# VHH binders against q9y6x5, part 439

Target 1, 379 residues: q9y6x5
Amino acid sequence: LPPKLLLVSFDGFRADYLKNYEFPHLQNFIKEGVLVEHVKNVFITKTFPNHYSIVTGLYEESHGIVANSMYDAVTKKHFSDSNDKDPFWWNEAVPIWVTNQLQENRSSAAAMWPGTDVPIHDTISSYFMNYNSSVSFEERLNNITMWLNNSNPPVTFATLYWEEPDASGHKYGPEDKENMSRVLKKIDDLIGDLVQRLKMLGLWENLNVIITSDHGMTQCSQDRLINLDSCIDHSYYTLIDLSPVAAILPKINRTEVYNKLKNCSPHMNVYLKEDIPNRFYYQHNDRIQPIILVADEGWTIVLNESSQKLGDHGYDNSLPSMHPFLAAHGPAFHKGYKHSTINIVDIYPMMCHILGLKPHPNNGTFGHTKCLLVDQWCI
Key: E = the ipSAE of ESMFold2; O = the ipSAE of OpenDDE; V2 = 0.75 times the mean of E and O plus 0.25 times the DockQ between their complexes.

## First folded at step 21 (VHH)

Design ka23 (framework vhh_7uia_1; at its last look DockQ between E and O 0.69; V2 from the best seeds 0.00; counts 0 for: unsure alone 63.2 < 65)
Fold by ESMFold2, look of step 21:
Structure ka23 (fold): chain B 379 residues (1-379), chain A 123 residues (1-123)
Amino acid sequence: as target 1 above (379 residues)
Amino acid sequence: QLQLVETGGGLVKPGGSLRLSCVVSGFTFSSYHMAWVRQAPGKELEWVSTISASGGYTYYERSVKGRFTISTDNAKNTLYLQMSSLKPEDTAVYYCARTQYRYSGEWTPFDPWGQGTQVTVSS
């Protein structure tokens, strides 16, 4: 049988939740597999960009999904979560499910991973669900397992996406122990259901499963707002994205806009595009706007109004609060091994190795993940 | 035709309880997240509580947490808000509304809305 892989994301699962809350089912999964305690994700630490980085191995500037809201100056196109299906946005990279299903006798399945309902390079996931947050985890899992068991050509790569703990993290903030404990317990129960379902169907022993996330979450507060309107009139710029990384398209001289913003708040860094720190790998794409504003951890950029969110993400990717974890189980993985850290872009070449796929050019380093794998000599 | 009908409002003393109901028709109730919002006299609309379509996740505004309970009965296409330990500050028109969650971490605008039911907390 060809090797099979299920990639699961629980959106907004901060790495240190594993240490600060109880996860009996996830801990059993880890005990019989591998854990990477800390995954260093890509800037900006937002959902669309980081999910695409996982499946392409590329920095955001290279795969072209640079934010949850984007503008392309050449084509005059706009991207948002209500307008995300134009392949134009996704075609600067080839995600792993496209490469996989173009192989002889292979197909791919998807339960709501970002981009899997888009025909990228004229290729849409062989089996997929259109995004709808109201579809239960159980229904997503039932579809995925049905496709893994019943498809011709066989499904060898599948993705499964779940919105929690991101939704609760935004509503309550990660410091709300009572509410986050309740939510995270429910998520652990879903992980238990996942494992039990795979065992019932005879998939558990021969399916490789990765459980990971795209980013973490930091606490926000009404006491930590940056009022953009107090520094600059709306008429001087077009706002492409707001918080915590604002994307600013000047309507007047760029230097004038920069000068109005540069001392707006001590809790915000203002960058001309060419001055964005090299460590972000966030410069070389036309979709990155001429000026970006990067709020300090826990600060929210607003347009003279309150914020409804008590938790947020999108901040500097060096912040531990922005980092998820990775756990994995299956025939490709060691049992009971813990690893300190990898880069999120390293996941792609590892997945390609497991599936026997030739990776496209990417920013990942296979050597960073080789100690997780039984077929590799660890150094 | 989409219809949301709220009932159960009224006059209640501080510390009292009410249960609001919202009967839904014209769309598949289980395909959407549902919410309660309120508007006090002279104030903006305020979100109160949201329940996921599956009923597995509930969300509460900080001032109502521990006092209000949101729930659904899918067989009756009905959304509930059980309100206890009511305060004068809870005086408002309460609306039932539908929503969804998006990849961006944002909830869609509430649409449609009911006509509302008045809750008055006064001695």
Scores: ipSAE 0.572, ipTM 0.824, lowest interface PAE 1.9, mean pLDDT 93
Fold by OpenDDE, look of step 21:
Structure ka23 (fold): chain B 379 residues (1-379), chain A 123 residues (1-123)
Amino acid sequence: as target 1 above (379 residues)
Amino acid sequence: QLQLVETGGGLVKPGGSLRLSCVVSGFTFSSYHMAWVRQAPGKELEWVSTISASGGYTYYERSVKGRFTISTDNAKNTLYLQMSSLKPEDTAVYYCARTQYRYSGEWTPFDPWGQGTQVTVSS
């Protein structure tokens, strides 16, 4: 039988939550599998870009999902969370579920993973749920496991997405121990439900399961605001994406806009597109705007209205607060093995290997995950 | 027809309490995240609180945290907002609406809305 893989994402699960809170179910999952303590995600550290990086192995400049909000100057199209269904935005890469379905006697399933309800390269997941945040984890899990167990051709790759602890992190801030403890307890219980469901269905021993996240969360404050209106008139630019990495489309001379912004705050770096640091791999795409603003950790870029968020993400991907974790269990993985760090793009070639798929060109390094796999040599 | 009806508003002194109700019809109440929003005179619409469809998650705007409590009664298809320690700045028309969490990390209310209920906090 072909190998099967379930990829699960808990949005905004910061890696150090594992050190600061108790996760009995997740720890048990890890004990019987593997843990990567820190996953360095891609810049910018936002939901759409990082989820697409996981399933493509590409930096954002390469797969073309460069933010949660985008603008294409040639087509005049806009991308946002409320307008994400145009294949135009997704077709610069081939996600793994499409690759999987192109194989004989295989199908893919998805529960609200970004991009899975869109036909990419004229291929949509064989089974999928339209995004609806009101749908319970239980219902999502039930559908995924039903498809994994009863589909023909068999579902060999599935994705499952959940919005917590991201939503709570934004509202409470990651430093709110009382509220975040409650929220993270619920997440652990959901992991327990997942494991129990798989065991009940007889899938646990044969299904490879990866639990990961797209990014972490940092504490914000009303005392750490950068007001752009104090530096430049709004008529001089269009805001394509905002905090903590603002994408600026000048309406006047780019240099003039840059000069007005470059000293706006000591807690914000301002880059012309060509001067974006190479380490971000965030330059070689037309969807990246001419000027980007990058706030320091914990600072919020605002206009006249102040932000109500107590936590946020999207910052420099080298910051530990932005890093998620990865845990995995199944026949492909060792038991009781812990690894310190990988890059988020490394997940893709690993998944391809597990599923026996030929990977598309990607930025991942298979060597970084070899030690997690039972069939690989690890020094 | 989808309908939301807010009640429970009124005049109250600072430090007082009110309990708002929102009765919904035409859809399954427990199938949606619900939110309270408010609009003060001359001000923009402001998000106040959200409760998840399951009731397991609640969120509050910073200024009302610790003072307001959002809850539901599924059997009555009713959303509640218990307000305590009311302040003059809480004066507004309060609306209930369905809401959705998006990948961008934002809660977005969507139509239809109720007629609202007036809350006035004054000495």
Scores: ipSAE 0.785, ipTM 0.906, lowest interface PAE 0.7, mean pLDDT 95
ESMFold2 (binder alone), look of step 21: mean pLDDT 78; pTM 0.806

Design ka24 (framework vhh_7uia_1; at its last look DockQ between E and O 0.83; V2 from the best seeds 0.00; counts 0 for: unsure alone 62.5 < 65)
Fold by ESMFold2, look of step 21:
Structure ka24 (fold): chain B 379 residues (1-379), chain A 123 residues (1-123)
Amino acid sequence: as target 1 above (379 residues)
Amino acid sequence: QLQLVETGGGLVKPGGSLRLSCVVSGFTFSTYHMAWVRQAPGKELEWVSTISASGGYTYYERSVKGRFTISTDNAKNTLYLQMSSLKPEDTAVYYCARTQYKYSGEWTPFDPWGQGTQVTVSS
């Protein structure tokens, strides 16, 4: 009988796709539930960091997943998309599925949400799928719904991750109407399938479902390149991450590297770690490198040659193009309510409330999400 | 025991067409994204096209968009590349390969891949 929650992410789903493309199934989902039109995510606006911020309620500096590519100078460890399973990287925070399944008579299930196949604090999701992008949405959904219906102790928190529209957004750019319309229609069909499957299994009326994303996407162009090799010899630094936020570990005097970079392009901000704007909350972690380079929206930092994505993300989190949406349906949520904006870190304390969990210390504000919830007064 | 066998290459005049096939065995075809890559004489390996394991997501390198079509027949464990309006610059050994999409927004290096099939576009 405990409240149940399914958290779904469609990676790279820019908030204004809802206005610019047709989503009959998602719009029906929203009509029966709630919409947050813009979710302000965390800097840097990349996949690993923002998915972990959703489930921890923490800024990247606080949860330790500060980029998709990281280096820890103390341990000499590297994190990358091919080397992401070491619990070392994830252990600076406690994600909601760990807290959930440590409760009496509860378990958690996961279909490929980042981190759910890692034993974080020696605790791995009770039911999970190892990451494999080739597993169909249908198979992910079938596993999740099987676990929601058949597990003892019951699965009360489940996650489901899908790689689109991120993959297509990178390949085509968000302004390619022909290709993005085709891709987004397929995603809307998947949302229709999700709702239909939940209805057929008797879950739809009593399961809380959040459909959200980690970030948006901005259009890139061959006319907007910043050639880093034109400004500095790569022998002077180790490149930890490249674009649109480059992470620079100097091999020579840090001030010398900074001085070579500071006038490289008017379309790139160069920050010493201590000078990173406070509003980014991106300073107090050893995994953040001594110098970062932040490209302007739609600009790409490249080395000598480029084979470029036509869309990208990772930019300043104040940019609307970086913002996803959030939609939700279920007994905890109002019906037919639209809300302007929340912070992505606010999702965690809201989810803890829905599930009756005591949140760990976090950066979210429960009050920001009260208007979405039936049991709260919107003030 | 995994194998990828490419066929359908040959000599063709500029503007002509070819269809490449890749028959896969030794792994579950539907659990991986599949790609075509090529290597021209004296050039590095170049990605050509990718098709998602789940079906209808296809991706093309800019120089082949509109000229090449990637497809699959899951019943036959076969990947296809329909090539039209061929140019001398398309001359290469074409390989089919397996890949994955990563959380980082990058595709994995291609592994495994086959022996290749030669495509030569010449007058």
Scores: ipSAE 0.536, ipTM 0.838, lowest interface PAE 1.9, mean pLDDT 92
Fold by OpenDDE, look of step 21:
Structure ka24 (fold): chain B 379 residues (1-379), chain A 123 residues (1-123)
Amino acid sequence: as target 1 above (379 residues)
Amino acid sequence: QLQLVETGGGLVKPGGSLRLSCVVSGFTFSTYHMAWVRQAPGKELEWVSTISASGGYTYYERSVKGRFTISTDNAKNTLYLQMSSLKPEDTAVYYCARTQYKYSGEWTPFDPWGQGTQVTVSS
């Protein structure tokens, strides 16, 4: 039987939650599988970009999803949550579910993973749910498991996405132990439901399951605000993306805009596009705007309106608060093995290996995940 | 036709309690996240609370946390906001609305809106 893989994302699940809270179901999952304690995600540390990096193995500059909000100066197109269905934005890369479906006698399924309800390279997931946050985890899980079990051609790759603990992290802040404890308990219960469902259907022993996230969460405060209006007039630029990494499209001379912003706050770095640090791999794409502002951890870039968020993400991808985790279980994985760190782009070549797919050129390193796999040599 | 009707507002003394109701029609209540928002005179619209479609998740604005409780009765197609320990700063018109969480981390309210119910907290 062809290998099967289910990729699950709990949005905004910070890695150190595993150390600070109790997860009986997840810990049991880990005990019978593998854990990567820290996953270094890609810059910027936002939802669309990082989810696409997971399934392409590419840095944001390469796969073209460089933010949750984008602007293309040539086509004059905009990308956002309300406008994410144009294949134009996604076609700079080939996600793994497309690669999978191009194989004989295979199909893919998706429950609200970013980009899965869009035809990419003229291919859309054989089974998918349109994004609707009101749909329960149970319903998403039921659809995914139904497709995994009863589809023809067989579903060999599936994705499942859930919005927590991101939503709560934004509202309460990650340091709110009372509220976040409640939220994370529910997440663990959902993991329990997932495992139970797979066992009930007889899928548990044969299905490879990866549980991961796209980013963490940092505590914000009304006392840590950077007001751009204090530094530059709105008439001088268009804001493409705001916080914590603002994308600036100048309406006047770029140098003049830069000079007005460069000393705006000691808690914000201002970069011309060509001066963006190499370590971010965030330069070589036309969708990256001429100037980017990067707030320090925990600081929020605002205009005249105050932010209502107590937690946020998108910051420097070297910050531990931005890092998610990865856990996995199934025939491809060892049992009871823990690994310290990988890069988020390393997940793609690993998944390709598990599924027997030839990976597209990517930025991942298969060697980083070899120790997780039973069929690989680990030094 | 989609309709939301808020009730339960009134005049109350500081420290008092009120229970707001929002009856919806024209759509399946349990298929949407629901929110309470409020607007005080001369102030911007302020988010108060959200409850998920399943009822499993609730969110509160910091200033109302511990004092307000959002809940639903699916059989009655009704959203509730139990308010306790009311303060003068809670004075506003309260609205209920459908809402959706987006990948970007933002909540988006849906039209239409109800007419709202006035809550006045005064000595």
Scores: ipSAE 0.796, ipTM 0.910, lowest interface PAE 0.6, mean pLDDT 95
ESMFold2 (binder alone), look of step 21: mean pLDDT 77; pTM 0.791

Design ka25 (framework vhh_7uia_1; at its last look DockQ between E and O 0.85; V2 from the best seeds 0.00; counts 0 for: unsure alone 62.8 < 65)
Fold by OpenDDE, look of step 21:
Structure ka25 (fold): chain B 379 residues (1-379), chain A 123 residues (1-123)
Amino acid sequence: as target 1 above (379 residues)
Amino acid sequence: QLQLVETGGGLVKPGGSLRLSCVVSGFTFSSYHMAWVRQAPGKELEWVSTISASGGYEYYERSVKGRFTISTDNAKNTLYLQMSSLKPEDTAVYYCARTQYKYSGEWTPFDPWGQGTQVTVSS
C-alpha cells in the first residue's frame, strides 16, 4: 500500500509554548515520534506565505504568495482573505497535493489548508472543505479521516488546518498566561482527539502524521506604535499590506516616498525593494512592492487608527518568537528522537520522500530531515 | 432576512449585574461565530466578546474578562452576555453580530447587527 501522510497545522503555535506549558497529548505524540524544537519559517512570517512554503518547499519570492494581502501591478489584481480564489496567485508553484494527485491511484484531501480550495494548475484537491472558521475541529477531523479511510482512489496525502492558537494570540497576546493556558489546553485536547480518532479507525500505526505551525506570536502594546501618518501623507502612497511588514506602493517618486519614511521610526527598517536583505529571500518577485517597512519585534505599524491586537506575527523570521515547531509520528519516523532546528522549506522534500513523490525544484534540504526518518542514514 | 434583536439592557448600579440576550433569525445560529460589541457615547465601536460556533472557544476583551460571560442557546437561537461587577465604564449600547476569523488574523466586519440595547451603569 502506498504510504499515507496527514499534515496538520495549528496556526500561530509558537515553538516555546512547548517549554512553557503542559501538553500531555502532544508530548505523548512526540514521545512515540519525533520533535523538531524550532522551525525557521520564511519571511514574511504570515499565514498564507508560510503555509504555501510548507507544501512547496519554496521561499515566498519563488512561490509567489508573498503576503496575506498582495497587489499585482500588471493585472491590477488584489489578493486578500476575501479574494484568495484566483489561481493566478497560486500558479507560480506546484503544491504537494497537486503533485500527489498526478500519480496513479492517489488522491489528496484537505480541511481548510490555505490554497486547497483553489484549482492550482487546473487541479484541485480531490476532497476539500471550503474555508469556514465556524466549522469545528471535530467536523474537519471527521471529514479528513473519512476520506483517508474510505476513498477510491485512496487519499494518500491530507491536510488539516486549525485557527488556534493564532486567534487567541492576537486577542490576548502571547504573554497572557491565564488565557493562553486555557487556549493551549484546548489545543492539546484536540491533539488527543486526533490521536484517539486515528486509533479508533485503525489508522494510527500506518498513517504518517505531521503536526506543525506556520509561525509564532509576539507581544504587542499600544505603547509600541509606529504611525505612518506622522511621516508621510497618505495621498503619496497606496498601502498594499500593513503591520508588521508594510508594503508601500508609491504614488509619487519612489525616492521621495522612501526619504519620507526612512527616518520615520527608530523601530522600523525601511527598504527599497533592491535593498531588501538577502537573508530574507524576499526580493525576486514582482508582487513585492517597491518599498517595504519592517517593524521591530513587538512594534505595530499603524495609520491614524491604532491596532487592537495584543499579539502579532510577520516579523523577522530569525526571531525565536516567530518560530513554530514540528512533531511527527508514523512508520516513516523514528521514535523518541528530538532535533533542534530545521527550515520550514525542508518539510517539503521530506514529505515528498515519505510519499515517494519526485519533488519539484525547491529551496529545502532533504539532508536536514534525514535524522527524523527510519530509512535514512543519520550521522 | 437576517435579523438580530438585542434585549436585557437597563440602568444598574456599579457592582450590579445584567444579562443581555440576542435573538437571531434568518440564518442558522450555530453556523456562525457570534460577538458582542459596544459603543459608548463619543467613542468608537469596541469588541467585547466572541463565542465560537461550536461553543468551544470564548474570547473576551481584557477589561471585561472575569466579569462577563458569553454563551449560546442553539435551540432558542439566542446569544447571551452575562455581565457582573458592572462599572461605569461599561456604559454603552451593546450589539450582537456575526463574525468570522480569517487567515490573516482578522475578524470579518460585524454585519448585520441589531439596534442594540442600552446599558447604563451609574450610582
Scores: ipSAE 0.692, ipTM 0.888, lowest interface PAE 0.7, mean pLDDT 95
Fold by ESMFold2, look of step 21:
Structure ka25 (fold): chain B 379 residues (1-379), chain A 123 residues (1-123)
Amino acid sequence: as target 1 above (379 residues)
Amino acid sequence: QLQLVETGGGLVKPGGSLRLSCVVSGFTFSSYHMAWVRQAPGKELEWVSTISASGGYEYYERSVKGRFTISTDNAKNTLYLQMSSLKPEDTAVYYCARTQYKYSGEWTPFDPWGQGTQVTVSS
């Protein structure tokens, strides 16, 4: 019978929180499993794109979820918080839960991982919760564990998503030790509850569990704003996404719009689409707009001089502040092993290996994660 | 009909305390995040505090942190704001409001919100 896997994301969990705050429950989890200290995520370092990269093994240009706000010029469709359920946006890739549940005698379950309440290629997770941020971690966990224990065909792949520490990171900034200590303590308690629930239900010994995140968080402030209104009239462009990577659709000659923006701020890089650095893997999709603006770390692009956020993410994926971690425990994983770094796209082929699935074409490298796995020779 | 009714405002001296209450009806109270916002005369609306429906996360605007405490009683469908060490700058109409958190990292616009309760801090 194939192994089972639970994939857990705590949104916005910056890798260095592990060193700067106390996590007794997570550290116990790591001690009996594996840790990857830094996961290099994909550009742009936003929630929808990176969660989809984890489950597809693809760069954003390849899976088509290129930002949290998108526009498709051919169909005239717009992706946003209020319009994220159209399969059109998700259908450029096949996430692992679809591949898994199409195998004979397998099901997939989901508690609010981005995309799991969407029928991607006419296939929705076998068991799922519609997204609602007010549903408690306990209820999400109870549903997942019920499905793992009581489903026919059996649930072999499950996902669990939680909004913290992202929400608190945005509100306070990662450098607010008092507030972030309180929030991270609560998250560690939730990890303790997770482990205890799995033990109590008899799942712990035979379930593989990955705890990871999509990105980190950097400190922002009101004295680090880039005001686009000071540089260019709104009539010259359509704004598809704003900060920290602005997506600009010119209404007039593209070169003229570029020239108005290129000297707007020393704290922002302005790229024509063809000039976006190759290391971003962020060029070859129609949803990437003709001009993007990339703010320096900790800078916020605004239209009206104010921002309520004290922390943000979406910046250059080479920045350590944008990197999450990965921890894992279960029969597939070594015990007490620490690894320095992997790419976030490497998680997908590793998960496929654990589950005995044939991966779709992807950008991950299985060899990067071999040392985490007990069934692999690591030299 | 959705209703949010704030009470507990009044006149208080600097350094004093008040507890605001917001009784809600017409929606499942525990299914939403709840917030307090305020508006001083001639000023813009200012977010004060938010409490999650679950998970017990509380968020505070910087100037009220340590002085105000947000809480709920789900059995009574009631949101509270315990205010202490009040300053003249806290003088405003206080509204309770409903919100949600999104994958994008944004909170939904406050909808609905109540009629407000006046808090006046003066000597």
Scores: ipSAE 0.611, ipTM 0.837, lowest interface PAE 1.7, mean pLDDT 92
ESMFold2 (binder alone), look of step 21: mean pLDDT 78; pTM 0.802

